# Ledger of designs, part 5: VHH binders against 5'-3' exonuclease (pol)

Target 1, 302 residues: 5'-3' exonuclease (pol), of Buchnera aphidicola subsp. Baizongia pistaciae (q89ad1)
Amino acid sequence: MIIYKKNVNYLLIDGTSYLYRAYYAFLKFKNNFNKPCGAIYGMLNMLRSMLLKYPYSNIVVIFDSPQKTFRNELFIPYKKNRPKMPNDLKEQILPIHHIIKHIGIPIISIPHVEADDIIGTLATKLYKKKYFILISTNDKDLAQLVNIHIHVLIGTSNIVLDESKVKKKYGIIPKLIPDLLGLMGDNSDNIPGVPTVGKKTALILLKTFGSLENIYNNIEKIPKCLIKKAKTIYNNLHTYKKLAFLSQKLATIKTDINVNITTKKIKMLPPCTTEISNFFLHYKFYNWNKLLKQGLWLKNCK

## First folded at step 19 (VHH; from k1 with F111M L113V)

Design t8
Fold by ESMFold2, fold request of step 21:
Structure t8 (fold): chain B 302 residues (1-302), chain A 124 residues (1-124)
Amino acid sequence: as target 1 above (302 residues)
Amino acid sequence: QVQLQESGGGLVQPGGSLRLSCAASGFTFDDYEMSWVRQAPEKGLEWVSTISYSGSTIYYKDSVKGRFTVSRDNAKNTLYLQMNSLKPEDAAQYYCARGWYFYDSSGTWEMDVRGQGTQVTVSS
């Protein structure tokens, strides 16, 4: 990776994506009262891994809130295809928040604001203060935030993405990811894009013209020899222009939300090892309790 | 319009009991963890208890364990705090709060939403 682990000042964790990853990785994990605790275990496992890998970084976990956002007002179907949170995952959220607090990691959740926009705003503020930021998430849309001081770790990959790696992996520079999604859409977020325009065509158009705006300023110059069914693509680009720019707007992460998040609010605290131990004993995480008492579970956490 | 309205405060003798209520409106009550916090004069907000969405998991500040009981009625959109064996150090303005409250050595930082509070006074 280009940023050495000791150089990461802030590690911003997309808590909602971690929560779902943990839940589905450990669906059958239950405690001694036959209550599901797999999301608790999986979340702790991933957080411990990050604490050990980045012992000098200030770690912050960011969660979505359940309230509607400006994107829901702008486009009613936005994220409507997403399933409702399973009840047995919902029951594990308070214990997860409780243990994260006692580990000493701050949690941020802002009403009416998506976690992506909190991450984007916080990363940008810290970047302007010359800090180095790593974002850990399952949401590939966050790759749009990558620059010289902001890098991302997507999914289960162990590869930290800088600007060049985002371009190599996704075919486009980070700042054009919203333009790419404006063309091809995103079915998981119910972002429509332009019908019949997929990733291959969208990349050709963006590599040729440089931006969504430039594509439309030069729509008569679409390279027919590089794009199969170019007449259909041209017609759909023309017909669905407003939808393309709406889709781009939906996919663009805000970096300027008007909230007062100070560096004091996001500073890690020392872990409360007695409360962590009680938690581990309650959920029968006996191996982890042994490691905790030996100073090996969250070693050198500040 | 999110609203939290606390009630049930008052004056009690040491060792006495009070039951606080918090009526919630303007949001889906069972989508949120709910908390009780308190503030004594010239002090920061102090976390008291948090209850999960369904009421199945509850955490208390150590100093109130065994004396305070939190509960919720999701059908009535109401949060409760039963306070027994009250001590002078429990005297404070008590607030119902939506969301998880993180307490650190600097005191507090902001909750999602809180009500206007209800005063609990314990006099000898």
Scores: ipSAE 0.294, ipTM 0.699, lowest interface PAE 3.9, mean pLDDT 84
Fold by OpenDDE, look of step 19:
Structure t8 (fold): chain B 302 residues (1-302), chain A 124 residues (1-124)
Amino acid sequence: as target 1 above (302 residues)
Amino acid sequence: QVQLQESGGGLVQPGGSLRLSCAASGFTFDDYEMSWVRQAPEKGLEWVSTISYSGSTIYYKDSVKGRFTVSRDNAKNTLYLQMNSLKPEDAAQYYCARGWYFYDSSGTWEMDVRGQGTQVTVSS
């Protein structure tokens, strides 16, 4: 069921997240084309869905760059546990960029800047202008950006996270998510956190003291509910104070990246139907080409 | 240190041909898509061509399609641009670039690194 959202001014798509989702979702996708195209097909399928669901929204796709970022400099092990991008996926990146461009969707990819930080920065700028922003991603860490004007659409579940839902799901308000991750770590990104401090302990501490900083300001005041482990918690917090704050920093999405991103630069353009058709034919997406010719493939009414 | 060094530029008559080369060093060449860009006097930098990691996917600027051919030899860490049927409007400083990224809605591309360039002059 397609739900049209007229109140979403901007839809920020985590392109890297989409890319991997598409790649794995369509690993077995087969057509008569000799080149890998599963990720291409999946990416387009998801983008088409978004165009249909949000026909009046400005859509922007944001990608990671392959270059190192400030986080790599701060913490060498950062994301080192991530597998390398498969070659057959690498080969699909350029075509994906090409077709997205001709669909008329702006793409943002900045060297040495993670997509998350671009999204955070752009969302913040748009928020300040009183726009309503929806972020589409599979990365739960972006929930830290949620506020009255910024919501997060998680994966393909069609679940939109507002502040209330974030609190319910994560047990903490959006702005404290980095603090939570600073304490408990994030295995996905190889952020260490404080040893032996798990989610439960971290949540109790944050709920009690209100922030990572306040936890350390009150490090000698362990809550009664943690009294059995109080000594261990204290020792670990004390010993790994620097690591906790480093982890928090790593987990904090930047909202003030110094890049020249303006509303003008993220404006959608009219689709180039001819190039889209050529692309579909090249990859033997004949059904989509048929729909395109019928004016049924793209539903951008803006 | 990442380095790109272009060569092969020169003076040719209209209709002539040149073959540009780019020697890459300081990084894993086959992990990056490569591009050619050019800048004519008093004009902005413009994209010419991009080739994928393995060379399986290639894109050209419309104005050079059918005349220019991009290729790469990953074993030699070298990028090539065969330019045939050269026109006066093709005269420019040609640069080899590592990677080409979409940056804005207008289709502007950004590169992370490029060489010093090689001059191509087309004159009768």
Scores: ipSAE 0.006, ipTM 0.247, lowest interface PAE 10.8, mean pLDDT 87
Fold by OpenDDE, fold request of step 21:
Structure t8 (fold): chain B 302 residues (1-302), chain A 124 residues (1-124)
Amino acid sequence: as target 1 above (302 residues)
Amino acid sequence: QVQLQESGGGLVQPGGSLRLSCAASGFTFDDYEMSWVRQAPEKGLEWVSTISYSGSTIYYKDSVKGRFTVSRDNAKNTLYLQMNSLKPEDAAQYYCARGWYFYDSSGTWEMDVRGQGTQVTVSS
């Protein structure tokens, strides 16, 4: 059990992030089952870890949906550089949803809405209700959501990003992370940013002017800034102004999705031991089934 | 435009059989899990079954296990529900739905796309 300085009321898990991590971590997983199940095992392993580490927290798992989102419509190349989900991983999604449900963890997935935006929206709503929220994800871009009531846990590690750590990591405060990404882009998501503007330049500009908007309000001052190739940067900022703001928009996590998510809908339920056992046996997770029967698999859970 | 169209409903006697079909169009069918749901008179929407993209994983409502069989033909963009040993309590409007349906309140999966439904009546 990990002791954290804050009482975490809600632990919001980026299920999609967990899914991919589990898939790659357990590619060589063998249990004499003829179907791929490494991602299933990995996901459960990670979730179990969270249940044990945060036994008094309400855990929610949020997943992407396969549908296109507003970002795809806004920018066609968005995430087009990412390979399609492998079939063997895709097949494991339904079982994962099934078992998570029977563990008693609420799942949220909304058509045409990215998990990040659901997390952002839910965290904001819970924040307004004076709860403390911990977001578990391997996507550090969610750090833009960090404030005094919302922290980000890096995956299943013990590393928690608060405002201070975000500033240290990114060199900028959480709320300006989208501005930073708007300037420098994000290759992971195929967000273009402004050509030739790197992280260093972007940080200098944001520190100097305070925001992307204010950079453009003061664009005439750019050639005199102490940045490398200032004139080139100035020209590119002018030429790609629309792209910069588009990139910022793409990188901005929504916090106001119009979806009715109540505390009742995200309340954990008691685990269904029978169904969990059946699931473990089906996938030949015999060791876990043994622990489950002994009351040890979820022993530290509330 | 995304569209689902159910067919195959009808009137049967208790113990009879029906085979429902759902024709999908306007999206990549094999990228989605598919579900059957039903609504009986004076009752709410009820989950019946969900099938994975390839059909390798299937889940059923307990009351229909052993009697109903869900399947899919991705080449034909079609979802099926074979209903055997039908009971009066199975009478309902049956809908094909895109995505996984959460039967209980332990999770939230917003309804994506659902067809107009096909009526199943079971009467002696």
Scores: ipSAE 0.730, ipTM 0.873, lowest interface PAE 0.7, mean pLDDT 91
Fold by OpenDDE, last read:
Structure t8 (fold): chain B 302 residues (1-302), chain A 124 residues (1-124)
Amino acid sequence: as target 1 above (302 residues)
Amino acid sequence: QVQLQESGGGLVQPGGSLRLSCAASGFTFDDYEMSWVRQAPEKGLEWVSTISYSGSTIYYKDSVKGRFTVSRDNAKNTLYLQMNSLKPEDAAQYYCARGWYFYDSSGTWEMDVRGQGTQVTVSS
């Protein structure tokens, strides 16, 4: 479903997701500059795309902090399977913050708080004010936030997830996505789930009983609902009950982070063309500088 | 515990120089960009400079460009601010700050971690 661009009040961008995507996409980017700048270029390219695509939307970029979060404390193995940020990417963070600032886009990065929880909290606050919010991310788990006022845009694509599309994609409604992940786990984040419970089994159980909690309230009925490995699954559900709920908790995006974020604070400002130009010249983005000077950098004249 | 301790402040005449230092502890220093911020009496917190984790990228407030120089020694977990040609308008409490921040449209800059600060006074 393509949402009319004028109807999007806020575009919340998962900056961390964008950052990594940009880094890998432009790893071999050549612009005659010897210092790493692929992530910078990629980030700007994606942001430019969003600015052009959603010219009437207020854009906010949210980043992860390097600090540990409550999830790390709750479950030590959480995201331990992910490599540390490369140094050449790390070096590009400051320039990215700098240029985004001068483009006029507000940036949020909160110590010990994951970007997802910031996004969830901000989206919820804006939703309560009856705004329509798009969340741009490559992390599809943010689909749990989807409702009539909050949709998820897959990266910089034109694929928008509404409630119907979430149901189609996941086989379940948005609010039950954490329950699903609690059962089946999430390898990307090293969330364990319940052993031997896969996506299909998890979906059957959730469709039958309605929630993770209700599955356990009716655990004795599970062997009657499953065709394969019913006894094994029953035993594992029983044995790993705590793990299931822990996994659910880890997979649940917080929407109540205590942060003083107001609509006034996240308002876009006019771009500072002088600083942007200096930035482009410094990194030898000459084509963009030319477009900027012509007033075409943020205009699609095709 | 994460700690930042500023030093080197004092009283100088206009045109004078000071060198501020910030000792960092309780975290991996070279994993973070570092910043200097200042607050004058009856004014809000003002960003002065930021340096990347390796020192290869540096940004300054326009009013201090050409006069102030930020540097870091990762082996010593120390951040520096060389302030030359000081002006009365530079008088403030100077703070060392760890790099991650919140930026809003009102110009408010919220820091990750900040020290207790060191006082810089510029007077004839």
Scores: ipSAE 0.689, ipTM 0.865, lowest interface PAE 0.8, mean pLDDT 91

Design t8
Fold by OpenDDE, last read:
Structure t8 (fold): chain B 302 residues (1-302), chain A 124 residues (1-124)
Amino acid sequence: as target 1 above (302 residues)
Amino acid sequence: QVQLQESGGGLVQPGGSLRLSCAASGFTFDDYEMSWVRQAPEKGLEWVSTISYSGSTIYYKDSVKGRFTVSRDNAKNTLYLQMNSLKPEDAAQYYCARGWYFYDSSGTWEMDVRGQGTQVTVSS
């Protein structure tokens, strides 16, 4: 049974997800110096939206670090299909961090740790303290974290994924999403999965046996399952067993990273309106500056 | 291995100048924003300046604006801090730091990497 929470105690924002979304949404957006600043503008726009929608929530923004992670060590091709961050986006990182700090939102970036794992760990810790957590991200794989106290907001939309909606979206419960991805793979992250095992087959197998582990514990039953090319699937599952579990591991968000993050450390601070104004003026965000001066831009900030 | 090594510190009189350098190794230097931070006796770590990967964006602590200049040479994997018009309150251990960090509610940085530091003393 899902317990509905009216109030969100913590809003964890996937900053990297926001960053890329903002960047591509405002590719042609330039400042008064004819410099790209679309990511800056977009990030602020999205953050403002969140501040307004969740005025009493403690917001935290989490970013990826540029360093390699354990996943790269486990599987060299991991995310190799993703392009390098464009220089014009990379240049906007510092201003974004700068303005977020002055807005009063805590920022977390940990070397060699992916944002997803930070989010997973932080959400889990807060969950154990009986808080309700909303994770805002465009990466739907974070749905694996969903439970009665952790929901996922799709970006800045109004679509919130609870357990029921995750089942509807993925066809499987949140905790089995890594198992699903272990079987079918994830092209976005270049996770291979098991060859010829698609989503439909993977779902049937997981529904039948309950987990990836249990699928393999009962692998001899696969040829008799009501799936297409059952014999082929059996052979591939057998041949690529290690790859399946590796894929599952790669797709599993860590929830137990050893990080020193306390509720006190991630508490929002009052905004520094002077610095925010200076920032807006520098980038010629005059409309926002006007709103700021009127007390309307950050009216719901703590 | 990621390494940052500061140099250039020393003893100067008020109004004097120093130029700090930070040699970086073990990582792609131009993939990171770089920062200078300092810690005075009996005080916490405080931010001084940050420079973007290309050097096109720079921020300073208010108290050092107009006196300090941060720069970088990506070809040499080196970060610089030109310190002019030094004041007694500028005396501190100065550290070079790589740009990724945790920013907490106290305003203190938990940085991913920083050097051993170089001592700056300002005294008559």
Scores: ipSAE 0.742, ipTM 0.882, lowest interface PAE 0.7, mean pLDDT 92
Fold by ESMFold2, fold request of step 21:
Structure t8 (fold): chain B 302 residues (1-302), chain A 124 residues (1-124)
Amino acid sequence: as target 1 above (302 residues)
Amino acid sequence: QVQLQESGGGLVQPGGSLRLSCAASGFTFDDYEMSWVRQAPEKGLEWVSTISYSGSTIYYKDSVKGRFTVSRDNAKNTLYLQMNSLKPEDAAQYYCARGWYFYDSSGTWEMDVRGQGTQVTVSS
């Protein structure tokens, strides 16, 4: 169990990441009418856990937009290999938005803007206002946003990644994660990187030169004794320089999206217990409805 | 080239009925939840109803529950709003809207596409 922290001011939840995790965790979960509700149940279960662990934090859920973004314009294959959302998950989205609203948690999903860029922009703006931010996501690439007051919780672990833990886990400091992906690529997002450059080689290069830019400014100084197939690596770095920087750009989370999202717009509201109860009864979540009516659905467990 | 075109507005007496239609083109209609919103004179946009991609889930503003029925025909790319027992307070420009993209503490939410609207007038 995560020991909750009173000093986390904002908890930014990657809603799309949560949605897919909930869906696949409860694939066979159905209500009395054999309709799938596992993503609804799983999403509520994870959100309740966060509400209980962070009772003084302002929680915001951010979802991807289905529209194309600037990354699709820069590189048409970007995320092309991702499967389409399953139809039975798609049918659960509106109920999920409905219940999150009545719990009092704001939802953000800006057309043509990826959730990562909304999270990055919002976290940066809040950080500049001296707030402490926790980002909860299943996307390891969000670790690039980590600094002294922005931390990330990846996956189902209860381990919060600060700067030192990102370096231990990924081998480099957070700000260099886009440079790492610029070299090695990211198969899940169809980000190409430089052919034959994997994580081991990319880490050696970044530790030696400090950045993707510095690697290319010092390409003749590649430490041949530390890199297997150094001639092949040198040739590919040279040949695919533009692809490396394109890949870095694709992997870089924007923190400066021009949107007017104020602290007031992302403030939580009090929960609407009547609407939550009606929702729980509709989906036959009777145990949760009992806890809700007793004032225990949001209470910490001992 | 995304387009939403509302129709079916008009003048009705209190207690009357009216059926609005919204013809959609330029996108895959059944991939989006759809909404009806309205705007009365000197007022901001007000959410009325949202219907899921397949039509299996529908939510209404409390003041219209039981009087309004939203439906969609994905084969015809058309969204409908059946309005019964109309009240003077329902008089507004009605817009068909795609998406549910922002919620804030004021209850305002935003969408990416909205039509030009159709006027509903309730008088006498």
Scores: ipSAE 0.346, ipTM 0.742, lowest interface PAE 3.6, mean pLDDT 84
Fold by ESMFold2, last read:
Structure t8 (fold): chain B 302 residues (1-302), chain A 124 residues (1-124)
Amino acid sequence: as target 1 above (302 residues)
Amino acid sequence: QVQLQESGGGLVQPGGSLRLSCAASGFTFDDYEMSWVRQAPEKGLEWVSTISYSGSTIYYKDSVKGRFTVSRDNAKNTLYLQMNSLKPEDAAQYYCARGWYFYDSSGTWEMDVRGQGTQVTVSS
């Protein structure tokens, strides 16, 4: 973006991460009826920014579903350490979906399927059709999807991560991020990894042996490796082999989910200006309503 | 074991009324937005209405707005659809679904539907 310019065909937005960012940015913002609307405002602000910045990109918003996934069946503690969604954020979800629809942005959510797997599958399918994809998310694990035409924008950064930037930031190529998490785990998702193996050790092992599978195929060579506590690490790798591969599986984003999502189904629609205006008036977003009526809120009505 | 059981369908004349019920079990009902969807013979699923988990926010498809009223009783784990001024185009199998509806002109997949539905027929 700053140092690399490409025409982005599809912008895939991790809607759940946008919800939380918006919510915590405007935590005390409420309407006149003491109803929380800060997530609504923040979400609209971020989406408008993306519409203006990527006026020729087809934007899709993807949300998590609250149902259990295969990862919960595979490992019951998966993501159970996360706090429940605050009730005042949960109350704002339906209005947010409502306004996104009227702006004309398609929403995807699939029961029993995590948003990451939907994003991974859709990005891969579009990549195979020779499109350039940008993924916007707070989830660093989506960096595993990066290749020559799939890039990631993480958090509030303006820096688009390509393959080289992922390697510089995480110390490993995108393809090996699941192997890294298989060893070190991921506390945010309650992915266990191998006890005592942290990021530094995991990177050394992966750079030495190339993959999680190769580490275990060469496990007898580990006590002689130039790493701290090689004996302890060897013992834990041996003892917790099943956890390492379980953790890798949990961390691997699926790109082959059996879904019937076609390019036509994710095409943006023209905005419904009347419904957007009614929404803005309801929430007393009067300055935005003025901009909308002047043709300045959307600028590129898609 | 998630279960949704719809009831209350039947045959009515145009302009008539029906009240549909959806009994939910196997999950924490008041943690979920709930929706009504319908399917006419040999047609795809069509979104009708969605109600927030607390019942405080409700959205309707334009063609049923003013005629249909959705409500929920979280103490009884039950979702309701009051259908007034029924038209022949409202005839369909009606399902309740857990979660929010998906944008029908996008690649969005269908909401979670577990019941058999209940038939609404509007004759002559």
Scores: ipSAE 0.248, ipTM 0.679, lowest interface PAE 4.6, mean pLDDT 84
Fold by OpenDDE, fold request of step 21:
Structure t8 (fold): chain B 302 residues (1-302), chain A 124 residues (1-124)
Amino acid sequence: as target 1 above (302 residues)
Amino acid sequence: QVQLQESGGGLVQPGGSLRLSCAASGFTFDDYEMSWVRQAPEKGLEWVSTISYSGSTIYYKDSVKGRFTVSRDNAKNTLYLQMNSLKPEDAAQYYCARGWYFYDSSGTWEMDVRGQGTQVTVSS
């Protein structure tokens, strides 16, 4: 399936992913402003890139909430390996929200709900309305959402994951990604998986049996399907069955959260060039201000 | 557990001043940006000001710029709003809020947490 950029109806941006990417990418960013502004600059740079690349798409930015979610309650160690947000990044959140607003991009953040689940739910709703959705994120686990109408853009790159590419990348179809992560775990999110079950083993099992559930329905056949450590893997699968399903649940993006996000609410608004200019001047983004005054900063705006 | 409690409202003459306070509890105060919002009779909720976690970044509604000053004391878990040169149009129930750019389950924009509010009346 050939996807044209102009055919993307909605571009859902993982704002939290963008935020951290921007922050680390521009740690050494310096201007004549004394306050940290690297994340602000980086975020704007990434968003500008998206606006220029997808001028006919409705862009929505989704952020995590700082509150605990059902995953924290379900599994206390969930994402505990993540460092706390640095203070210099935390200080840049308000300005980022401010400027995104004046650019005219809708922002969604829901208390106690992870951005991924908001994205999953919103994408699903839009899919049902026959829209084509592109999800921009650096979190590759969102590939589980990929289907004929939902694709994943890797950050601000030109790499788009469709069903074929997901299969190539992960070795499994999108819908089985949670099953894969349930078996092998996900270190980035501190999802444990089944001990000693790696990606290769997990893929063999899933390809052989078709699902995590079916693996366990046929658990007695596993020693015959594996070449290495078959008995150990069998024993661990048996012992850690609950953990496998818990891990699967943690890795599964929700698509049915109880939220009424209408197309009207996520519609982009015209940019406020005056406020954007003031913002650029405040942070001494003079080159961008010049481009803005020339009508070149938002060149492909609707 | 999470609670915001506003105080300091009252009746003032035009040109008068009030200082509102918001006591926060049940959460890490300095992890959140804080906002003041207000609702006048027969009007919708109106944003007044937002302050970053450290207080280094502040935004105001245009109509209150130069008259209102938001501040916070993270050691005391308290948010403040100094209101000078009050006008009749400033009369409203004032609320402190934790975060602003939130979307609720009903599909409406909402703050994360809001207090019960404090009434500000400006005589005409």
Scores: ipSAE 0.702, ipTM 0.865, lowest interface PAE 0.7, mean pLDDT 91

